# Designs tried in a protein design chat: VHH binders against Putative pumilio homolog 16 (APUM16). Part 10

Target 1, 332 residues: Putative pumilio homolog 16 (APUM16), of Arabidopsis thaliana (Mouse-ear cress) (q9fie9)
Amino acid sequence: MANNNSFSMSTMFNTIQEILNEEPLTVPSPPSRGGYSLFHIRKAEMDIQRIFNFMTGSEDLKDDISVLDTGTLMWMASLMTSDCDYFMVITTNKNGSKTLQKLMGMSDDMDVFFFEAIMRLFIHVMTDKYASYVTIQGMRVFQQDKRELMYDQILRYACFLAGDQYGCIALNEIITDLDDPYYRDQLLDIVANNALLLSNDAYGNFVVQHVLKLRDSRCTRNIADKLCGYCVELSFKKYGSYIVERLLEAGDVPMATVVLDLLACKTEMLIRLARSEYGNFVVCKALELTNEILTADLFYGLVNRLMPYRHLLHRSPRSKIATILDSMSVPN

## First folded at step 25 (VHH)

Design bb2 (from aa1 with Y57W)
Fold by ESMFold2, look of step 26:
Formats: C-alpha cells, sequence, structure tokens
Structure bb2 (fold): chain B 332 residues (1-332), chain A 123 residues (1-123)
C-alpha cells in the first residue's frame, strides 16, 4: 500500500507545475458555470494530443529530441505515462514505439516513468507488435535493479509469451540478449520443461527452435529428455516435426534420443510415420544424419525396419526415403 | 467473489454475425482490463481481444481484426464482443477474462472463471 499523503507525490506535482509554467497553453472554454476539473481535463487532453503528434511524427525525431530541454522531456514522460490508455496508444504506434525507445536511457529519473508504465502493463506491452520493442529496449538500457524486476516478470510469463504471435518474437530477442547466467539458465529451463507443450504450439515451437540454435548443451539435453518418448507423436504434426528435425541436428546425444524413439515404436507405426505429410522428413533426416561410421548401428536399425516395406514407400508420392533405401544394400 | 457469465453464443452460417456478452460481478469492473479468450478442439486457450478499463484502448488478434469489435458498458458491468463475417476457424468456446497481472503471482495473465459460450459455424 502506498502513502498517497506523502512527500514524493508533492515533489512530483512541483516538477509538473514547473514544466507547465514555461509556456502558457490554450484550452477550450469550460462549460457554463463549470468547475476546475472540467477545465483541467480539457487542458490535459490538448497536451496529450501534442505529445502524441510529437511521438508519432517523422523519422527525423532524433534531431527534435536533441533540442528539447530536460524539463520538457520530464514533463512529456510524466504525462504520457500518467494514464494507461495514453501509454498504450503511443507505444502501440510504430513511430511512437521507435521514439520512446530513443527517449529511454537518456535519464534515470525519466526512466522511472517508463519502467512503471511497462511493469503495470507488462503482458499487453510484450504481446504487441511494436510496444514489445519498448520492453526489449528497457532490458538493454535500464539500470540493473529495474532489469532484474523485468527478468522476474519474463520468467513468470514465459510460457504465455511463447504462445503469442508477437510475444514469441520478443521472448526470442530477450533470450538472445540475455547475458546473466542466473536468469538465462532459468529461462532456458522453463522453455525446456515445457518443451512438449511449446513444440505443439503454432508460436511456441519458434521459441524451442531458437533455444536449440543457441547450442547450449545442457538445455539441448534437457529438451531431448523432456521430449523422449514423444518424438514419433510429435513427428506427425507440422510444428512438432520441425522440433524433432532440430533435435536430430543438435548433436549426437539428441540425435540418438530421437532415433531410439523411432526404433522403439511398432513397425506399422514407423511406416505410417515415414509415409505421413510431416513425418517422412523426420525419417529421411534421421537416415541422412546417422549414415556415418560412428552411428552405423542407428542407421541400419532404421534401414532394417524400413526395407521390407519399400514397396509401400514407393507407392506414395515420390519419397526421398525410398530413394535412399534403393541406393543401399541390405546388411545381413 | 469474482463472477463472470458469458452468453450470446450459437450456431451461425459462414459470414454470419453474433454478439457475445459477459456479465461481471464481485470486483470494481471499470478498474480492470478485460479480454476475450477462446478454445477450439485440438487447440489450447487463444487470446482474441482486450479492452482497457475505460474502454479507451482496444487490441485484437490479427486474424479477427476488422471483423470483431470488443466493447464494454461500465455502468452495467458488461463486456461485449461483436463478431461479424464469422469463419469456420472462429468456432470455439469463448470466455471473458479479467486481467490478473495485479492479482496474486499466477503464471497466466487472464483470470477466466465462467462456463463460456459456444460459437459454432456450420458449412
Amino acid sequence: as target 1 above (332 residues)
Amino acid sequence: QVQLQESGGGLVQPGGSLRLSCAASGFTFSDHWMSWVRQAPEKGLEWVSTISGSGGWTSYKDSVKGRFTVSRDNAKNTLYLQMNSLKPEDAAQYYCAKDSFYSDSTRYPFDYRGQGTQVTVSS
């Protein structure tokens, strides 16, 4: 609970008053016999419109920012963050987002306003096409204490963000930028622990793929472990098959995990997978990647299971699997 | 105690329209942002639209922009979703949700509690 009869609120009001005293503002006439509150509301609306026009203006806004004094910038930051609707309208505008990103990091005192607004509206900011980059910029330029609180929120909502069309992009940017092993390892562990759910998601699969591309051996092994026993099931599905292919490419241990799953299922299921819309690519990649001296056991394990059914694989639309099998002699 | 009650679903032809309603009680409705979420067979919960506490800001999933309109009546504690040009892909159970990012530390940002209302689009 905040003490609203407090010293800090008085200091903020004095700062706003000083900014407003620099230039008189024109406001519409109040209603007949109207009170001060109606007059104040219309003045604030005019000020917000001017700020909105400035924030969403031309791409040369960088030069316009450089000519504004710190008092004007503080007044703008205070007013644009004073209402959740004002902040969201500005930050979800393409140019508004870009301009705000340029203002962030200029002053620690000004950044307090931006940080508080972002945290209040965190999930809505993170799931917007343009506003999410305001949060990403905050992660780059805010002081460490603010960034730590933002990491905590990212960890809390990671699975929700991963399942969102814009949240997944923002999350991947943060994963790429994250240097602190404490937060990085926790975030990677959340992705890995939810890998099955995310791998089946239209947007979450991109987060799992991004994490696999980091080539973090511990995280990759954890993902492989969590998906162990599910690789055949996943390979029938559009997004799941992409993940299984990435595991096959990720190193010897993840590849072996996938191939052993393929070999563990019933032969009729493996053949159904090999003929399926998405699974045929998984089986083909497994054959291509295991066709090495050190993985010959895995390769011929697959070949021995598939070879008796070559006639079925040929009767499908031209299959790369059938071509691979035709080029091989059957080992005894 | 927070209560959310959805209504207005039904069966429509492709291209048809429906208006969903959500009656809210047990909290100060105008202080909270509200959302519509939906769940179709084979799918997880999917966000559709959000409206700010005052109604001054709205947002939509790209696939429904221009077809769906979220609105609220704070005097009646009621959330609405006007759905036009309905497609088979829109068929789902629709839930209204209160924001929960000011509440306890749950890992899901939407607090839905109602039974939802079914939207079915027949070919």
Scores: ipSAE 0.499, ipTM 0.799, lowest interface PAE 2.3, mean pLDDT 82
Fold by OpenDDE, look of step 26:
Structure bb2 (fold): chain B 332 residues (1-332), chain A 123 residues (1-123)
Amino acid sequence: as target 1 above (332 residues)
Amino acid sequence: QVQLQESGGGLVQPGGSLRLSCAASGFTFSDHWMSWVRQAPEKGLEWVSTISGSGGWTSYKDSVKGRFTVSRDNAKNTLYLQMNSLKPEDAAQYYCAKDSFYSDSTRYPFDYRGQGTQVTVSS
């Protein structure tokens, strides 16, 4: 029996307004640990619970935010950010996060509170499933000076975030939204410099893939450089193979890097790769993309290495590689 | 000077349990959030768990949720991580990390970590 205590938002707003009308809007100085009477503590606790219920309540309440006066919103923001535990409880809640995102950008004065809270709890917020969206929203709506400070933190913890289940998602969104070339390039450099580590990581690989999709030539080249010598190994892995395929498609230099790795590895390894679950796509794509006049040397290099083993490749289900090789075999 | 010293790591079989400890000094322990992070070979640093200064709030990486429990004894300036049902993928160097004071006027996050303790999970 899920006690649907339908806490009416209207009742809460009325109560909050009543409370605000009784006490002069003096920005409560941070509660000095002093002699707050049990009554004040109880009242504060009640307010905290009311705000929580409001913030985490059903989406239908979204329209009610617009009816709140600026003073009330400011007070709420102040209270929500006055305690880190309380802020985290709200931000890590699915609805709470959404409500916060809506509040953000409504007022610069209010945004100061959110910014400070985010900065204080930056890693904790960024690595949470729902709270990370609050930071993303901040990066969109906050003033430039605040965004810059947030960028500094993002840069500082970029690799850490990339390896996190939710941080990687947030990081990708931030990378996509970045308008400042300075910060964008730095972030791309961090990803590129750590491409091998990230490509082998359960979550980091998504960041590498995402960055490659941006088709930044400098970054892509840097990634190719860092993955040089490791493309074969990566190609055996599901997400690694996607990264290698992206490199093959990125241009001549990254393509050459990958193909050279394929050519440099032991023949047994190459054949194993060509027959593997994910590697077969990489090898096939390499053949397809090198089958041009300017890259004929690479193409024939691959063909020559694979041709003696074409019988093995024909046994692989749906082997496009075998088909390509057959087309090259001069009928004796 | 902030000092963090991790201990309790070791070799365990899959399904086994370990309890990590982190002794903290050089700061007011109860005023700081604390976290556990880990780094496996050839992997990046990843977050595992966080606990607030009072211990009233905790969070966990999804992959360790229900298996790991973070706790603290502020009287002893010690952070704990109880790890149950350990898996091979949990093998890593584990670090305790100090977060910024929640009421810090600088509102800038500072993090410190110890030397770490090695957790190995092998059959």
Scores: ipSAE 0.456, ipTM 0.768, lowest interface PAE 1.2, mean pLDDT 86

Design bb6 (from aa1 with S103E D104G)
Fold by ESMFold2, look of step 26:
Structure bb6 (fold): chain B 332 residues (1-332), chain A 123 residues (1-123)
Amino acid sequence: as target 1 above (332 residues)
Amino acid sequence: QVQLQESGGGLVQPGGSLRLSCAASGFTFSDHWMSWVRQAPEKGLEWVSTISGSGGYTSYKDSVKGRFTVSRDNAKNTLYLQMNSLKPEDAAQYYCAKDSFYEGSTRYPFDYRGQGTQVTVSS
């Protein structure tokens, strides 16, 4: 009773394989008709082993759900959600996730089981490559009262999810699909209010980038405001530089915010940035995007600061900055 | 009162191994899912691995799969993390944590309260 190693994932897999190979109860062979075959399957009491096999089977089983009666489906939903380990083994399987998504929305009574299991395991479901799409499907097909409770959890853990390898992907899917302005605006505000922290995170930067791509003017302005004064610092960093480039592309106000930050730093720092591994792309993009009549003051502000040092910039053969400067005249 | 005490950290060469332990008290250990989280300097907390209350389900951050193994001994109220093939990016303060996403007003789903244990990987 003391050795917990017998309950490892390897041990569980071996146990499932052993059960899978057991022969079902023998029944005299009925006439070979499709209805009789389904009759024998429905009369056989499904256990957790058979539920695992059904749920995690190949995609060829996508039509088999339609042949099961509602009582069998309800019993399956109850049993597979009765234990957290059962539910997680099924939902984290690629085929198990797909099959569960097909079951969701078929019956409001059955959905209660799925909803309660998801909520008990919310963080673990949302941070899994496959199980997170079960939650996303629930938000598409569950009754409104269930969806509202799920949105409350998303709002509570948004920053945690944004920093997770799969949670960030699931969060971005939810942001794209969210149609309720009350929850959507709150979620966007949470991302914007935490934009500085998220922008230099390996996964959080993808969430900030996604939100900027939505082209929501209020959210973009909020992000620009939170990052104001930090754009040079961010531009030296791998993930932060991506965010600064996205701000430059996001409209006139965020572009001006970035360029004014660049112009506000000491010339020595701006040259270091222009020669740096990540910052050279930011400076180059700033020059390219401000090279227009309406932004000429920003463009020449950058050119005037960089031109005296153009010889240092030629040592960066991948950078276009020196080429742009060579095509310009120097202000008197 | 929940108490978690981590141990087993240290300095190791790249490719080396360490085994972390976490002694738990103040709650029914076997009823709770447990996780390892880590924090490198100037970074936020990062989830590493989770194990279910029974030990029947485990999950890992992709970057540590195949190198780290989480386990638990419910008779001794102890959580373990076997860390093999250590890389410089694994260097961090490691904390064990109890699931807490149903509790309080916290926006972080893991309850960690030990001092943690430092893992240092030097070339």
Scores: ipSAE 0.637, ipTM 0.858, lowest interface PAE 1.5, mean pLDDT 83
Fold by OpenDDE, look of step 25:
Structure bb6 (fold): chain B 332 residues (1-332), chain A 123 residues (1-123)
Amino acid sequence: as target 1 above (332 residues)
Amino acid sequence: QVQLQESGGGLVQPGGSLRLSCAASGFTFSDHWMSWVRQAPEKGLEWVSTISGSGGYTSYKDSVKGRFTVSRDNAKNTLYLQMNSLKPEDAAQYYCAKDSFYEGSTRYPFDYRGQGTQVTVSS
């Protein structure tokens, strides 16, 4: 009795809400700064403003980082990460993000501060246009133990991130940069297992496309399996059609999967697809790729289904399909 | 038909170097990730290194990091493994594999690999 826990998007949203409602892991509160006199608070505020200005200032100021001593940099790191809101303000700033990325990896001690801040704000950071690059940089320069923890978070929220406008980009970059086969494999499995959902998502489709471009045979096959029976429907859609085309090009098994879907659908649907804005490219590609000796049965299957309706296909101004079919009717 | 042929193995002393090659045919080489795997006597197959189609991504087993370098020449359809500072524990039959991400893989498909080339490290 294989509990097919169909991870519904609703369950993900609910889980995210639950996680957002879960009390942040009590990162040990920075030592209760005793009674800092109003003066110290003001000084701290002034320092925060200075740091903000420095971090978000023009690229010309970046040369100044090299002049700062380790102690000052440590202090800056500590201060920037002392408050989540403050950290977010810096990291969501284009220049701030860049500057922070430069600071990361300078010392293991400093990286602890950045790591902790990222982990506290993981979803917020990963779904931000500029802040997500801070996480990406962390995945490059942090110690292994920290990266592993970050990987765990990425895996946990992979589908959510894939469906986010900026998260999908960050996720793709992370997938590309992953140097741990274990984590990469898991992440690819998540994408593959959720291929249907992601392929139909405005941003998730980019992740599926990206993964297919990696040409991982296991992942590609898994995606093909998950999309089996849905290739026709996907082919009517702009980004869906791209995914299906990638599958056609990925190898014999994925190609066969797509073509079999084309052959299994109703004739009316196939003709509609062949005449559709995006589907015509899929059908054309299927014909082109199957026109080989080893896949002749698939090719002729398609041809036989399409041939009776060639007159309809000729009415489409740019129908390469009609041209292919006409070439078949010429008696040698 | 996919064909992979490894070469470059041999006998080397500890601390020595070898360069393995893998000639690929029967597929668009540049579109596929490639891996090196090895099998020592009485041991299972283990992952050594992976390189992306473009060569922009590389990964290594921890025990070979800093010593081994994977590369590829897509114009020649050839995969390489430069092995420096060889150790006795590196002795194995080395295979190149197509579309392989072997280490940590939970659903590893049938993988194309060559006949292998023997690396022996002996003082």
Scores: ipSAE 0.000, ipTM 0.229, lowest interface PAE 15.3, mean pLDDT 83

## First folded at step 26 (VHH)

Design cc1 (from bb6 with Y57W)
Fold by OpenDDE, fold request of step 27:
Structure cc1 (fold): chain B 332 residues (1-332), chain A 123 residues (1-123)
Amino acid sequence: as target 1 above (332 residues)
Amino acid sequence: QVQLQESGGGLVQPGGSLRLSCAASGFTFSDHWMSWVRQAPEKGLEWVSTISGSGGWTSYKDSVKGRFTVSRDNAKNTLYLQMNSLKPEDAAQYYCAKDSFYEGSTRYPFDYRGQGTQVTVSS
């Protein structure tokens, strides 16, 4: 009885515990209260509302930003990051996020403010629809030391982020943008190690699909290994079927893993899968991809198992499987 | 010791309203972000809403936006969730959670969670 441990946030948390080494990541302390004093002094020039309006109201801020002097920009950055609520209000705004992304990378001094704010609110920022792009931008433009610290946080919360509606998108973008093989491989390993959990999750499955699309042989093999014995069950699900198809498309060991699962399952289950809404594509793809000289044993294994039930498969609308089987029944 | 106690759950008809409360103790309530999470039968734990320490910022799951409102009374050390236009899919055990995301030192998104309060939506 395969304990179908349903993907849950609790499971994700547990997984995080397994991944997290005992060393607490030090989040930079909020900028000292000194920012508020500067705020009071320069309130005459730009107040909180003006900054908010500037950040969120303009469709094209490129020209406006260019007109601002470095001191003003620094002050704005300091003020925007001096309060977590204020920062979140700006970053979670569609335009605010975009404007902030434009400000990032303009100077190392300004980036310190943004970095600290992001780190302080890391998960909240990463799981927001618009704010997550600020983090992504940080990963692109920040100095290496800051990026490394951010990577550590991403690694720490990778499974959690993968299971989040917006976190999964951000995570995928980060994985794609990663140039450092050290961090990239670690993220891939985390995804692979948790492939079963993530594949069964409403959002995590997108991360698994994404990494499979990267065609990293090691990662793909590892995912196949973790999904061994579960490919049939996954294939009944829409997004699960996509994952399984990607494994088939990878060829070699991943393909063999899927096909062996198909061959090992109960006949009734295989036939159900072949007739199912999503599983039929998986079975069809398996047949198509194994119909090669090197994988002939796998192909004929599938054909032999399916052939006695060809009549049932013909009842399925547009069954490509039945067509393939028919082509095999013609005595030369 | 950190304590969280949820209340206000019950049986409501679709379209009905409930107000959940969470009494917090054992920590400086105003210094911590708080979240609501829920767990439906045979489903995993799901995030619903978060509110900052001051209450100046709030976030919601997309499916509850416009229907649910999170608030807090720091003087009373109480977190609230106003749930309007309830749907059958909102039925779950609702938990108050102390958010650790603000405090970079914690390994878990939620350090503490209460016992929960049951919300049932049935015609």
Scores: ipSAE 0.394, ipTM 0.754, lowest interface PAE 1.5, mean pLDDT 86
Fold by ESMFold2, look of step 26:
Structure cc1 (fold): chain B 332 residues (1-332), chain A 123 residues (1-123)
Amino acid sequence: as target 1 above (332 residues)
Amino acid sequence: QVQLQESGGGLVQPGGSLRLSCAASGFTFSDHWMSWVRQAPEKGLEWVSTISGSGGWTSYKDSVKGRFTVSRDNAKNTLYLQMNSLKPEDAAQYYCAKDSFYEGSTRYPFDYRGQGTQVTVSS
């Protein structure tokens, strides 16, 4: 219940009846033209209450989409997007989101309704646990001109989305799916340019970590450049230390950038970092990764600074640094 | 000209309650979705809650859900935030905001123009 921000099905029915100011369903009035009565009755039976039940119901019932005719599907798309409250209640429901994703891409004419509703409510859709996947689906199935407008919004609000609990997850999904170099490079540049701020954020750090896992050499170098001079500060912090560890793992150049930053501080600060709650993991990782022939200068730079304080490092709880230094001591 | 005026803040003990109000003018209030955002000292701006133009849809930051209730009175052009079971981490300057991402003129999607109202939670 703590992660549920949407209306319940029961609440939705009550709210919709109040908004419509209509009586409960009764037998429809006789139509004025007899040859068309069954068609009009069927459309009247697909009122907003029935649309919500269909869209938010069991997954097994949603396989019934294939049995609905095109006119009924167009009517449903029009009605569910006709009111922002209707759209948000459906899309923020787990099953409603999944059902809507199945409708998207079936018809370009239907997709216009979905696109316009998404754009009208963009920030609220993108920061919801379930509705954000409707937007992601749109970027997969909509026509190119619509997708470009959606990417423009993603680029504009990337930092806001990265700082949101659900927005950061949605943003990472978009980054994973994005193959267009024009939009991909711009989005990666925004993340890199804000890397220091995001690396210290409870949710933004996940976006920085995600782009580092892409192993995009340009983005990784840009992040390393922006964080240069801040790696010690970051390594004292819970979220910042995750980023520094990922940067150490991201390749030889980013690793060297971090290690040179560590070596640039005074020995007293490096020892304090090595004994700290989060920084000990960074120093340990730096030692492990630089222990190669091509990085021996960096490795012994760290070892020479740490070795005189090996006895203090043994007192640090749950730290492997002292063990590594012990393996460097002379035999006997 | 859009105007937003927050009120109702103050000092409360942990577990206490406050009701914030926001008087709005210079736009068609019922047509616009409204939000509460807050800023603690040394911290960035944080979204708290949103309510649709009709009041039929609401959403809350997970940490305040069940404790805070957003509401609006469209006849009075007023937005409310009822805050119950207040915690020290809720202490902040609270602002009401109008959705502004439609225009795409800023990189922050909420237009907050008022001075805000201070909520302080003592230990």
Scores: ipSAE 0.627, ipTM 0.858, lowest interface PAE 1.5, mean pLDDT 83
Fold by ESMFold2, fold request of step 27:
Structure cc1 (fold): chain B 332 residues (1-332), chain A 123 residues (1-123)
Amino acid sequence: as target 1 above (332 residues)
Amino acid sequence: QVQLQESGGGLVQPGGSLRLSCAASGFTFSDHWMSWVRQAPEKGLEWVSTISGSGGWTSYKDSVKGRFTVSRDNAKNTLYLQMNSLKPEDAAQYYCAKDSFYEGSTRYPFDYRGQGTQVTVSS
């Protein structure tokens, strides 16, 4: 339907002007002798189809959207947000999403329609590949009162969104853009308070990683505190090991937290971790980052536990741990 | 009280087809968006597909797009999932879920309550 070549912006403008001159659709009361007028329903569907074709059409044909008059734009916003299905079909289309993003912020009155549609469909919009960027754009261009309500929904569903394939991407974009300390601190706290759950999730780990890359010292400390005592367990797992590696890189206190967890487990467990599919990278990074004068106690704590077993570590050929330990050998 | 009852699961060979059904009661079915979620033994809950209240809009997880079709019959208060070209990785317990976005007290947007129906795919 988006490929209707017989339909153009000039044709759309004429159609829109014709519709603006018509009387509003009247929905008869149930149970009148007739339900909805079939003729009115069919006419409205034809009008919305023309809007679908315009919104989802080529970007080249829409470069001059600024020439549309305010009444035409208001009518378009009203009709495409009048039904949840209309809105979702438009916003989940790649071009529809881009076109809608260009319309947002042009008029505060028009933005009311978009805001209300987004709020009705918040979870479905936020978990879609293309529609989620409509919500992100709203948070950039809507009036503050609307943005506050949207942030309330983000805070409410943050963990759910973090666990979704597209929701995690959208959430990370929002975290990047968010500079209001009131909402930013609350969102970062929700991520940190749920860091253990999220770190083990196929998509949630990307949110924890993203937050750690912000280098917010308070949030990083909160994540480290929440994961304290769990770093060995996490490091056996694909997603958890990524998070532990990011903590090792995040500063002296998070690094020490991780290394002290490694040192607190039994030597047998540490060797199993060092030979494991994902944990070997954590142990290797811990050795590399603690190999400094001020962290020598941590470094040699690890080396002293690992050195007696270096022959077992050589049997893991993808691991660099044995190479590091061999460089500590006394030459003859 | 919301009631959801799934059926139509079973054992099928790879490449085969199944049609799942979900009988719904205790709410105005046509007012609510419905979803299918699934759980494999080694995984948590995974969203599969969503359909709008009217049936006019549908969405699918990328791995099932083109193979699965969600539909609904609002006169019968029934949700369906037609599963074609089934793969071993589709084996799971399948649940239907009602939206719970507007219910205010939950942080999870889908309400699944049925026993589910088992789909098993093996040679």
Scores: ipSAE 0.416, ipTM 0.745, lowest interface PAE 2.7, mean pLDDT 82
Fold by OpenDDE, fold request of step 27:
Structure cc1 (fold): chain B 332 residues (1-332), chain A 123 residues (1-123)
Amino acid sequence: as target 1 above (332 residues)
Amino acid sequence: QVQLQESGGGLVQPGGSLRLSCAASGFTFSDHWMSWVRQAPEKGLEWVSTISGSGGWTSYKDSVKGRFTVSRDNAKNTLYLQMNSLKPEDAAQYYCAKDSFYEGSTRYPFDYRGQGTQVTVSS
C-alpha cells in the first residue's frame, strides 16, 4: 500500500499567495510532516521561493535564462508543474507568464511539463489575464501532437471561452494565429453556430466581431444566417449594432440579410431603431450601402418605409437618414 | 450523488457584507476545484471566483477583486464566499459550482451547481 505522500506544497503556496496579496503573512505552522528533515524542507522551500522570484522578477530574465543549463531548466520546469497551485501562481503572474513563455519551446522535454500543466488546468489558464498567453505560446511552439490536443480542448470550450473576459481575448488570438485550416474552420463554425448567443454576450460579441473582421466568406454567411431575424434587436444594442454594421459591410448576402430584417420588422420598430442611439447608424449604413444599382430594390424599400416618417427623423440632430431621404424627395 | 447547497444570501444595503456558504457532498471535496458563479436578472451566468482543491490558489473576477474572498474548509466540505462592500451590481442568484477541469472528461467547465442563494443589494 504505497502511501503516495503527495507532498502537498499547499503551505508553501499559501505563503507565496500571502506575499502576493500583501496580506499579513500568517505563516501557517508547517504541518508536522514526520519524514523530511527540517533541512530538506527548508531547502525545498528555498528552491520554491527562488524559482518563484526568478520567474516573477522584473529583471531582464533573458540573460538569466541563457545562463541556466538544461538540467536546471528541466528541474525548474518539473518543479513548477508538479503542483497545480504553484503553477497557477506563477502563470497568473504577469512576469511569471512572460518568463514561462520564454522557456516554452526551448526543449521538447521541458515542453512536456508545461503542456501537461496547461492541459490539467486548461480552462483556468485560458480564462486568466496573463496565463492565457502561456497557452497561446504553447500553440505556437509545442509539437504538433500537443497542439492538436490543445485545439481539441479549445474547440470543446470555445463558447465558454468566448463568453469569458479574458478567454475571449485568448480565443481571438488563437483564431488569428491558426494556420491549420481544419481547426480554424471548426472554430469559426462554432462561433458562427453560436453567433446569436455570443452577439448578445458582454464578451462573446467581441469574438463575433473579430471573426467578421477576418472576412471569411463562409463564416460570415453562416453568421448572417444565424442572425437572420435578429438584426433589428441586435441593432438596438451597442455591440450588437457593431456586429450588424459589420454584416452590412461584409458583402451582398449578409447585407441583404440585414436589410431584409429591417424591411420585415414593424414600422414602429424600424422608426424607433432609426432614432435610437446605436440603431440610427445601422439604418444609415444600410441606406448608404444599398444605394447602388444592383441593390436599388432594397434601397427603395427602405426609403419607402422611412419616407412617411421623415419629419420624425429630422428631429434627431445626428440623423444622416433624414438627409438621404431628402435627397430622394426632389422631383425631377 | 453530488450535492451542493448554497446558503447565506439575503438583503443588504450598499456597502454591506454577506458570507455565503456551500455545503458539498457526494464527492471528495478536497480533490475538486470549486467556483462561485452568479446570475443577475436578465443577465447570463457570470463567473465570480474560483478556488483550488487545496485552497492554495484563488481567482476573482476583476469587479469583485479586493471585496470578495473565496475560501474553503475541506474538513467540513464547505465552500465560502465572503462578500464585502457590496454594490447594487452584485445583486444576483449565487451558485456554488463544482469544476470539472481536472477530470478532462466533462463537456462543461462546471459539471454541477446548487440551487443557489439570492443576494439582494438595496438601499
Scores: ipSAE 0.403, ipTM 0.760, lowest interface PAE 1.4, mean pLDDT 86

